# Designs tried in a protein design chat: VH-VL binders against UPF0178 protein Jann_2168. Part 16

Target 1, 156 residues: UPF0178 protein Jann_2168, of Jannaschia sp. (q28qc7)
Amino acid sequence: MTDETRQGRLILIDGDACPVKEEIYTCAYRHKIPVRLVAASYLRHPDHPLITMVMAGDAFDAADDVIAEAAAPGTLVVTGDILLAERCLEAGSVVLNHKGGAYTANSIGAQVATRAIMADIRAGLDGQGIGGQKPFSKADRSAFSNALETALRRLK
Key: E = the ipSAE of ESMFold2; O = the ipSAE of OpenDDE; V2 = 0.75 times the mean of E and O plus 0.25 times the DockQ between their complexes.

## First folded at step 10 (VH-VL; framework fv_rovalpituzumab)

Design j04 (at its last look DockQ between E and O 0.04; V2 from the best seeds 0.00; counts 0 for: summed loop charge +4 (limit +3), pae E 15.7 > 2, placed apart)
Fold by ESMFold2, look of step 10:
Structure j04 (fold): chain C 156 residues (1-156), chain A 120 residues (1-120), chain B 107 residues (1-107)
Amino acid sequence: as target 1 above (156 residues)
Amino acid sequence: QVQLVQSGAEVKKPGASVKVSCKASGYTFTYYGMNWVRQAPGQGLEWMGWINTYTGRPTYADDFKGRVTMTTDTSTSTAYMELRSLRSDDTAVYYCARHYSLRLGYFDYWGQGTLVTVSS
Amino acid sequence: EIVMTQSPATLSVSPGERATLSCKASQSVSSNVVWYQQKPGQAPRLLIYGASKRATGIPARFSGSGSGTEFTLTISSLQSEDFAVYYCQQYNNWPYTFGQGTKLEIK
């Protein structure tokens, strides 16, 4: 292992419903950047020195706390959770959604408003979901991979 | 290469404490948990607990919770296990063992062991 | 807490013969079982994980099988260096627990 030579940069995956884990791993291998897959419980992952599964405690949002406390300049966070994204941006991380969109202060505000509206609609239904997104396409995966590559090259 | 090097053998009186160190090398210390396992003479293996080296949070086996403290020093890649209020049946070899994954509990590398003898 | 019970406690076998060691869990552990070998004065050595996967550098004469509650370690042609104590461990749930060990000795 050459872990000491690549210390400083780190990718943190919010493991809940992340559809692009394989794309992240492939990019991390190329850049020699460690990856931490964070979730409340076990998730299947590659047996590779760069990839580590980090399990949080059983408390609600314990995985979010692990990610947000690890977030710092030099880290990149992948999450679809807008509230976690805000915490990580405040800590100095680069934050990407699952389609490769970078979170910014302006985009955070708009996405929080959208999430609140969808939560209100779901609360008004008898447990049937609405507002589903289109299936995650090959083009979506390629866009994410390109955005991740670009973000990692800028990561300090 | 991955190595776990433990501190040397110790002889203690009943009622004393012992602190065993485990220095890790050849890998990134905070990527893998550290377990402590002991083995009394002629007996089997007994899990004492583990520490998440990234968060510093320990989890202790019930039989040890009142007497054990597990800590780390990430700047030196070293894990520590302190056992207090020693008694003669604490005479054992104490091992540190690297947790391969944070959830899967098998241990891929072991320290050489530290013999702690408690005379009575 | 999951109890791991190994049998026999001692197995006396001649070199070149086949040895079969048993490990039973008090409840299902899926395939989350590991086997260690320990020689006198040495730390345990990882042999098998996932019930059946050989760790790096482990000779092909070692094999593991089983799922759920019953697990077996088989050594197909015993070598002199294989006489040791063998432990199973479950890693399905906290707390992690070991079997009490099977001593494999020369008959």
Scores: ipSAE 0.000, ipTM 0.483, lowest interface PAE 15.7, mean pLDDT 82
Fold by OpenDDE, look of step 10:
Structure j04 (fold): chain C 156 residues (1-156), chain A 120 residues (1-120), chain B 107 residues (1-107)
Amino acid sequence: as target 1 above (156 residues)
Amino acid sequence: QVQLVQSGAEVKKPGASVKVSCKASGYTFTYYGMNWVRQAPGQGLEWMGWINTYTGRPTYADDFKGRVTMTTDTSTSTAYMELRSLRSDDTAVYYCARHYSLRLGYFDYWGQGTLVTVSS
Amino acid sequence: EIVMTQSPATLSVSPGERATLSCKASQSVSSNVVWYQQKPGQAPRLLIYGASKRATGIPARFSGSGSGTEFTLTISSLQSEDFAVYYCQQYNNWPYTFGQGTKLEIK
């Protein structure tokens, strides 16, 4: 709550299932914005002053709680979790999914149904599970990078 | 607190249909998928399918396609599972089980189960 | 479909001892494995998710490990209430599938 990073821009990554971490780091470097990677256990990440990691532990929903607690105006959260996205939006964060779709407090349900939820379900229905879903395409990565750039320019 | 309360035990004849209900409370119904899992007496767990409670789209296991229908009523936060053309080997306890999330298919809350007995 | 195979079918262990339960997948399921405990006349209870993450309220004596095709549930020191049937399940691919279960009984 009193984290000094809340006074400025901050990118929060839901690290347990994020396919676009490299894109986030690259963009963060350009904008000189700190990044906080949150996951249950240690994840390999660049050794850079702007990049920090929080290991939330393996308790149920611990990582989500850590991210939600850090969520505030001026922060950008990258997550594919619907419930987490809602919590962060309520806290005033900008929230993007992995394909660059922006969630809003007023239309998160419709947006998720149209984009994130349906995409995930389709990926699963074709026999590819969470760990083996359709490969994240170059176009998807580009779309996310563009969305991230736009979002960061708006953050103050 | 999260609760899933299922309808009572059913006794059916072969060829009949059964519809089991699962009323959810204590959470936002449309944020979590709902699964149906059955367990024959003395046997293991068998996944039947799930329904996206937001879109209403069901996905059925191949063994049940054409014979099962999963639906929801968002106004009452209730999920339904109808199994048709019942046979004796459909005798089982049927559970509704909530996804932790729409993407993650582990089930953090379960109904108390509904025994369906199929006998002539 | 992915076949989940648990072993042994029955495990007899004395109270206070360590129990090790195995679950093997016919193909890689990453870390998308969950363990449930079921006692007679009750619904299954979530123990471990994501192969190694303990659910809320689950005692520390329960731990999960593994990735890919081999997974293990370990109970470090068995308590009387731990004797039950344990199931693993994968949620990496559709359709979701369960192991056949391991019955943990008192020796």
Scores: ipSAE 0.017, ipTM 0.636, lowest interface PAE 7.2, mean pLDDT 89
ESMFold2 (binder alone), look of step 10: mean pLDDT 93; pTM 0.936

## First folded at step 11 (VH-VL; framework fv_rovalpituzumab)

Design k01 (from h01 with heavy chain L102Y; at its last look DockQ between E and O 0.33; V2 from the best seeds 0.00; counts 0 for: pae E 5.1 > 2)
Fold by ESMFold2, look of step 11:
Structure k01 (fold): chain C 156 residues (1-156), chain A 121 residues (1-121), chain B 107 residues (1-107)
Amino acid sequence: as target 1 above (156 residues)
Amino acid sequence: QVQLVQSGAEVKKPGASVKVSCKASGYTFTYYGMNWVRQAPGQGLEWMGWINTYTGRPTYADDFKGRVTMTTDTSTSTAYMELRSLRSDDTAVYYCARHYEYRTGYPFDYWGQGTLVTVSS
Amino acid sequence: EIVMTQSPATLSVSPGERATLSCKASQSVSSNVVWYQQKPGQAPRLLIYGASTRATGIPARFSGSGSGTEFTLTISSLQSEDFAVYYCQQYNNWPYTFGQGTKLEIK
């Protein structure tokens, strides 16, 4: 039995809306960690031994199910979907959002509360001075990369 | 696995009210807002408003203020839309639709099957 | 209130061909536009959000583009199941508003 067979770290990407795939690949190459890019349909990705594309198909929740079934201690999941994040946390994964924020069991409720309260504030402002989601910036990419590095060093 | 199941079709007279239910399953109900959209026969879609399922606070489109009430019952994961003082031009299919994580910049990702409300004299 | 205007009202196209549907906002909505597909007797189905991001489970032949006030949905090789009504919606400002729809029908 090889060391990779006994245990190994794994990165799982919820690929359907991930803006930081390149940042994930770069870190994965550096740490020699396999990456599984999961989506309903094909997504363009590097032809590299560490990168595997998994097409889950068009079935309801198929991509989320693939990710959650693979989630375990030693895995890192990148997703913006709080429902999927909750499932992966329960499976023992480290879970990051696209800006590098960690989901934790203790923070899920607070993150939802903040979003819900901000939605009420935006609605009360009649949309004045608030638009949709802020553009994804170079600073956001840097913050994500730093958080990913920290999280990967702590995977067990 | 995420499902929004709405109550059955209704036939009403002008001046009556109707209350449509939308039962959610497969996710944590209070983590996502709930929108209501209607569609008159052969016509387009019209947003009626939404309810913040965490706070219970509704926001109504101007055309419906004064006639609509949106509520939730978190113990049953059910949203309700009540439309009062019905007119014949309120005949439509009424949909509930889930708001992605209270994010203004994101879509309605799951829709109920629709409830036909017919208003005729 | 932001008015969303779709054109054409009806588009007749043969299977295998390319369809291009237009949506124009009365003021800038950044990239906060969604596209829905609706078949008779069914709820709308999410296709594209953020003007260009394909929703989970949507085939690659559907693509969206645009920003500001002008947006396009393209279906690159029409299949028989693609003949439906398509709606755009802005979600930049309350109230959220829909276009009036484009009916895509077989020629």
Scores: ipSAE 0.078, ipTM 0.594, lowest interface PAE 5.1, mean pLDDT 84
Fold by OpenDDE, look of step 11:
Structure k01 (fold): chain C 156 residues (1-156), chain A 121 residues (1-121), chain B 107 residues (1-107)
Amino acid sequence: as target 1 above (156 residues)
Amino acid sequence: QVQLVQSGAEVKKPGASVKVSCKASGYTFTYYGMNWVRQAPGQGLEWMGWINTYTGRPTYADDFKGRVTMTTDTSTSTAYMELRSLRSDDTAVYYCARHYEYRTGYPFDYWGQGTLVTVSS
Amino acid sequence: EIVMTQSPATLSVSPGERATLSCKASQSVSSNVVWYQQKPGQAPRLLIYGASTRATGIPARFSGSGSGTEFTLTISSLQSEDFAVYYCQQYNNWPYTFGQGTKLEIK
């Protein structure tokens, strides 16, 4: 690929349901690392030279595909989607979830399996709402910021 | 591009069984659940159930439990729906449709072209 | 199961006019509602999901709103190709359930 951003450091944000965009921008400014926000449709973002946005086509897969295609060594991807994380890891990216947890090649397979199993469990809950994840907390935000800082220092 | 291609129209007698196939392409088959939805002539959409393509576990709507079996072949990225003990009111177009489940779940974004199943004596 | 009720059953509107379709859930489904468009002889097409998010390629004249139990699909200025049957569906709880549909016809 001839993309200049792929030759250097790049932060890729899965913009759909990302609660830590502001933390990413702040950290990106400090490290002078470009950020590419990817979402199905337009999302408000800072007017800054380091910040760009890509509006993907087909809502679910298009955004994922755009991120996965941009994923490469030297990139950091922020996503809560385990399946997207797997694709990006395969491409050589560093991948963080919104709470600062890192997806790794060693653990991603088990996480994918767990996701699938959880889907079956949810289906068996007989009328209970889908999801039920713990609300994103201030502690989660702090943990992410710390993880992001650490990851960017390591990113070459 | 994502495609769901279903098997051709079927004509069956009451009491018989029908098995409809849905071949998926253009995406990772096991990343998405596969749903089956039917539509009787001039009627609305009816959800029949879905199958977790990763685990192979199906979940059926109550109205079809005991008569329907959903399966997948991951090697061919194909989903199957078998409906047994067919009745005249099973005459409908049967659709496969995928959904992606992440956090709150997602709608059916891609559909097969439909398979007409006619049940008549 | 959650019952989805659409109204009206048939809506007659002239081209260029505004169409408003209603979908009501028997219990809260949060924002996990999807709208489909279906034309004769075709499979349903995704229009709106998450109650208010427009799917890729869907014209801006289509919009969705609502949360909990009341949902609305609005077409701001009807085009000739918009006359079809529209279905709402909830994907908040198993089993997934559809509304009975609203036929949008030309007045």
Scores: ipSAE 0.461, ipTM 0.775, lowest interface PAE 0.9, mean pLDDT 91
ESMFold2 (binder alone), look of step 11: mean pLDDT 91; pTM 0.908

Design k03 (from g02 with heavy chain S104L, light chain T56K; at its last look DockQ between E and O 0.73; V2 from the best seeds 0.00; counts 0 for: pae E 2.6 > 2)
Fold by ESMFold2, look of step 11:
Structure k03 (fold): chain C 156 residues (1-156), chain A 124 residues (1-124), chain B 107 residues (1-107)
Amino acid sequence: as target 1 above (156 residues)
Amino acid sequence: QVQLVQSGAEVKKPGASVKVSCKASGYTFTYYGMNWVRQAPGQGLEWMGWINTYTGRPTYADDFKGRVTMTTDTSTSTAYMELRSLRSDDTAVYYCAREGRGYLYGPNYYFDYWGQGTLVTVSS
Amino acid sequence: EIVMTQSPATLSVSPGERATLSCKASQSVSSNVVWYQQKPGQAPRLLIYGASTRAKGIPARFSGSGSGTEFTLTISSLQSEDFAVYYCQQYNNWPYTFGQGTKLEIK
């Protein structure tokens, strides 16, 4: 019953502020995997049988709820939102951030702790006028594409 | 649903102190830094500092060092900003603002959710 | 400290038209610029980060561009709710600083 409900692979995109949509589409075409692009309102997307736009509606966090409710074993979720990522991991999805980093249920708290401590170190450096956030680069896109390929092999 | 709810307006005399609270809900409080920004009437925005909600360590803008204390209570998911030795030019709306995307995504020094603001009026 | 200078101070535009707001940094800030919208009596609202990335839930009529020292916020097909004050902020170098704001008024 459960296997029939979850048959086939599925990619779920948290569509708001996702910088790697084209990389996801290209990979999906190659592997013949359906993609749901989920957002509060309409987003431009290719006119392609594999790509479905899901408008979640006007309610606050409605898109997150749609994604989390669809998340299951056999799904891959792309999101930069750690709160949504936690929900999707609990549902059994593989979850990637926009740079290709995989979230894991066992280590998300430890990963955050490490980064929070590093934020103190960076604050000391920033107080000296050194630092700044790097823009999303071509290398970031390539890293994401490679991680996506690897993650899809873990599905089915 | 991310929400930041601040304490109510305050009227103070010069030389007094004020402590503004900011209660967070709808997310894991210790995963995101908390910033304080003020806005004098009819003027722009001024960053005061931030607190690392995981370590409890604050970082203050130079103009406020020595007069400001930022703290958290993780058991209630609440951030506090106390400004001492108030002057009339401290009259402003004080906002708490959450660091965007959290510690895990890396340093994101822009603010995605803001409290409603707390008006502090300093008059003699 | 990096000074962020916004132009114009006030921009009068009719609904349905396009508005272009400028923000200039006193030195390069790469693409580490954000834009906020603030309506009277309300807190600021995040619109754009990383110079060009729309925040969650922000309509497509808002777009940002630029790198280095010159940044632009463009609002196409203005709606009545878009008349507000807009602030840029840099987050490249400490201390992180805001522009003085551009007020967008109905013409």
Scores: ipSAE 0.345, ipTM 0.719, lowest interface PAE 2.3, mean pLDDT 85
Fold by OpenDDE, look of step 12:
Structure k03 (fold): chain C 156 residues (1-156), chain A 124 residues (1-124), chain B 107 residues (1-107)
Amino acid sequence: as target 1 above (156 residues)
Amino acid sequence: QVQLVQSGAEVKKPGASVKVSCKASGYTFTYYGMNWVRQAPGQGLEWMGWINTYTGRPTYADDFKGRVTMTTDTSTSTAYMELRSLRSDDTAVYYCAREGRGYLYGPNYYFDYWGQGTLVTVSS
Amino acid sequence: EIVMTQSPATLSVSPGERATLSCKASQSVSSNVVWYQQKPGQAPRLLIYGASTRAKGIPARFSGSGSGTEFTLTISSLQSEDFAVYYCQQYNNWPYTFGQGTKLEIK
């Protein structure tokens, strides 16, 4: 699929369960970078020329496929899905997680290794509560905003 | 596309062992933990344990400790679950289920993709 | 182990109506609850995780709420394909445990 955005800068948001959409919009305005929000169904978003939304449908991988297809050098993808991140990195995108972690093809392996080991440590703690994700904190938001700013400056 | 394909149905005698396989595709196998869940006929779901596909370390539910062994073959992206000393109440559909979102984004102990299930029947 | 208790065992609702399913934990499980849908002869399907986060591809009519020991799955307007068995599961403590399920059937 041909996409005009492959010729320019573009922020792609995995809209499902994204906690930092407002931060993305704010930063996008400052840098005058278009944003494409992708989700299964309609999500409320600012009425702004730089902000567009794609509804991918209810197929489980539909949104991911749309994002991956749009991924290219010059694009920045925000996602919490590792599989999608891998696809986008392969396509040449910059990929950020919701906490501002920037991933490259070379860094993913090391990060996964660390976290996999941590998972074993947690499991070894006599089966005590291994909670899911902690609530998204203000510190997390700040970290993401800073990472996003840095990433966008590099895309210029 | 992510797929988990399990081995076929098994019929076993009491006291025997069964080994079920789960072949994964469409993603990096070692980036996601693999769980095993069974379901007796007409009953609910029971978590059996999980295996860290990166380190190879399994963690079993207490009810299955000593009788179950979970392993992986990273070269074929396949997870295995062996259940020994089978008894009639082990008759169930056994599922492999992938951990959601993978290791990279922190602990996600819900199951986003499931195998089609393997029926294991234990009868005299 | 943490016991997850679902209610009611069977819920009869008409198409287009709202369905509310409950799940109670014997002790606090924070927000570490997941909901699955299972149809006959099929594997469970992920609906909600983290108590309130809708999985990708799941229609907006599905929503989850709750924290601590009380959790709810809501289907705002039932479609024909929504009639199935629904399970909640906690992943706060080992071993992970499931509710006994709620069968959602056509009234």
Scores: ipSAE 0.503, ipTM 0.799, lowest interface PAE 0.7, mean pLDDT 90
ESMFold2 (binder alone), look of step 11: mean pLDDT 91; pTM 0.927
OpenDDE, look of step 11: ipSAE 0.457; ipTM 0.770
ESMFold2, look of step 12: ipSAE 0.292; ipTM 0.688
ESMFold2 (binder alone), look of step 12: mean pLDDT 91; pTM 0.921

Design k04 (from h03 with heavy chain S104T Y105W; at its last look DockQ between E and O 0.02; V2 from the best seeds 0.00; counts 0 for: pae O 10.3 > 2, placed apart)
Fold by OpenDDE, look of step 11:
Structure k04 (fold): chain C 156 residues (1-156), chain A 124 residues (1-124), chain B 107 residues (1-107)
Amino acid sequence: as target 1 above (156 residues)
Amino acid sequence: QVQLVQSGAEVKKPGASVKVSCKASGYTFTYYGMNWVRQAPGQGLEWMGWINTYTGRPTYADDFKGRVTMTTDTSTSTAYMELRSLRSDDTAVYYCARSGRGYTWGPNYYFDYWGQGTLVTVSS
Amino acid sequence: EIVMTQSPATLSVSPGERATLSCKASQSVSSNVVWYQQKPGQAPRLLIYGASTRATGIPARFSGSGSGTEFTLTISSLQSEDFAVYYCQQYNNWPYTFGQGTKLEIK
């Protein structure tokens, strides 16, 4: 195998609900960083040596566990799941959400706490939503791309 | 039962360093984080920082960065807080306080158990 | 940092009466507020977390309410052992910050 990738770097994508996969691939090509797409079942992805996919199966949190196990210093994780982000941060990963926001050790705890509270509230409402979610915008996509570029330049 | 037992009172000169210990028992040490909070005489509470007991990674409040070091010894279930370059306004009771660590044990990011406190007096 | 402001500084109430303590955040902290009780010479004790959830072993007379920037600790019928200093704290943002405390004393 001829590989020009830098050893030790890896992008992990939580694939089941990622709106910015194409941006990740594009950036990964420029930086020659391998990408591992993780999802419950097969997702369409580029046929490229840098891109691999792991099908985690349908078990509860299976994809999360796969990502968390791969998380380590030198990896970048893209996920919108706060709990997964926390696990990956503990492992030493850099973690970005889909809008380019970085999860950090300084902020993740409070975010997890807030999520738990909101989950309880939703459960009390029989799973009904307590407010609308803002649609993913072009501005969000751009912000993510910029954040990703910055993160990859710093990634060891 | 959960217990946090801290080291005894300290008297220090300005410019010196102090290291306070907090021995945990009654629970799995690495399942929970450890925080440090101080209280000057007759004053309120001030959060200094916390340490992830599993990873050993500390996070410090800005006011203490550069002067404080938090560490743990998992083999003895003990957390340590070292404060350097002491000055008179560092005179306070220093508490260790347990909180949640993260995903595995839920979002317990408030302080559910406290040490008895360690008085540190800084005087010339 | 988020500033937590408690009021009043001192609250004088008779035993058996209702006590209402206020805590205001300089910006929204969602429901990530905790209340502690501290007696002289003792470490703080957890009372309420998540703004409204009583900790294990805390009497029902203690209740917390509020969200966003306004929070309240209520003691429905004061007992002799309830006279102490009460602190609110936010854990929504780093650094964690405490209110300056409310001293609940016997009227």
Scores: ipSAE 0.010, ipTM 0.594, lowest interface PAE 10.3, mean pLDDT 90
Fold by ESMFold2, look of step 11:
Structure k04 (fold): chain C 156 residues (1-156), chain A 124 residues (1-124), chain B 107 residues (1-107)
Amino acid sequence: as target 1 above (156 residues)
Amino acid sequence: QVQLVQSGAEVKKPGASVKVSCKASGYTFTYYGMNWVRQAPGQGLEWMGWINTYTGRPTYADDFKGRVTMTTDTSTSTAYMELRSLRSDDTAVYYCARSGRGYTWGPNYYFDYWGQGTLVTVSS
Amino acid sequence: EIVMTQSPATLSVSPGERATLSCKASQSVSSNVVWYQQKPGQAPRLLIYGASTRATGIPARFSGSGSGTEFTLTISSLQSEDFAVYYCQQYNNWPYTFGQGTKLEIK
C-alpha cells in the first residue's frame, strides 16, 4: 500500500491556543492527511485542499463538542485540554498535547498525579518560584513535530 | 457543560462563620485545582486561596490565614470555603473558580470557569 | 506582591469602534496574564490567557498582547454586549493578583 491509500485518517486541531498549527499543516501535507481546524470563530489558515476551517460558534465548549463528535479510530487530535483529551481517547482517537506528549488511558492518571504533586510543591514555596505557563519554545516545536510524525505513522 | 453551582446567599452577624459550597459537574473534579475569590460591593476581585483537589491540600492568601478553611469532598465533586470570625468588611460576593488547563500542564492559576457567586452579608 | 494597575479607570467608546485597555505589572510576569470580562450581577468570564490566547468561545474581536510588565486588551468593532468591566490578573508569582478594573461604557 502507498501513502495515497491511507484514507479515513483525519487530524483534528483544537484551535484554542494551538501554537503548532504550522507544524501540523506541514506534516499533514507530507502524509496527505486531511486537517480540520476547529474553533469558535474564524482562524486564519492556508488555502489548501487538505485544510478545512470549522467554526463551532460562540458557546463555551462548542469547539470541544465538534472535535469529540468527530473523534474516532483513525483520527489524531491535538489539544491542550485534558477534558477534551479524555473524551477523544474514549472515542478511539490518538491524542497529543501541544508539546508532543501523548495522552493514553494508561498514562493519564500518572500525568495528573505528577503535576498535582508539583503544584503542591510550588505552593509550599510561597510564590518565589515561577508559576503558571512556561513560554512555548523552539524545543517544544521540535518535540511536537517529532511526536506528530511518530503518531501519524502508527495511526490506523 | 462544565458547571460550578454555589450555595445560596447568607446573612450573618459579626463573629459568626459561613460555609459556602461549590458543586462541580461536567469534568473530572480532581484534575483541576479550585480557587476562591471574593468581591466586595462595587469593588474589585480578591483571591483568597486555592485547594489542590487531587491531594486535598489548601493554600491560603496571607490576609485570610487563620480564618479560612478550604476543603473538598471528591465523592460529590464539591469544594467548600469556610470563613470564620466574620466582620462587616467581609460582606462580599464569594466565587469559586476552576484552575485552567488542569494539572497535566503543570500548575496554572488563571481561572477558566466561575461559579455564579454567593452573597454573604455581615451586619449587626 | 505584584501590583497590577489598569488604565483607564473608565473608557467611553461608541459601538462599532475600537477599545484599548491597558494593564501594567509592578515587575515582570512574563506572559502569565489573563483578562476577564464581568457584567453587572454576573461572575467574571475568561477572555484571554497567556497574555494573547483567546479562551474557547471568545469572539475574534477580542485580542491580547504584551509581555513582561505591559499588557493590552483590544476589542475591535465593539458590540453592545461588550460594555462591561474588564480585569487583568497575573499568575506568575504568588499571590496571584488582579488589577482594579476598567469600566467600558457606551459613549
Scores: ipSAE 0.427, ipTM 0.740, lowest interface PAE 1.8, mean pLDDT 86
ESMFold2 (binder alone), look of step 11: mean pLDDT 91; pTM 0.923

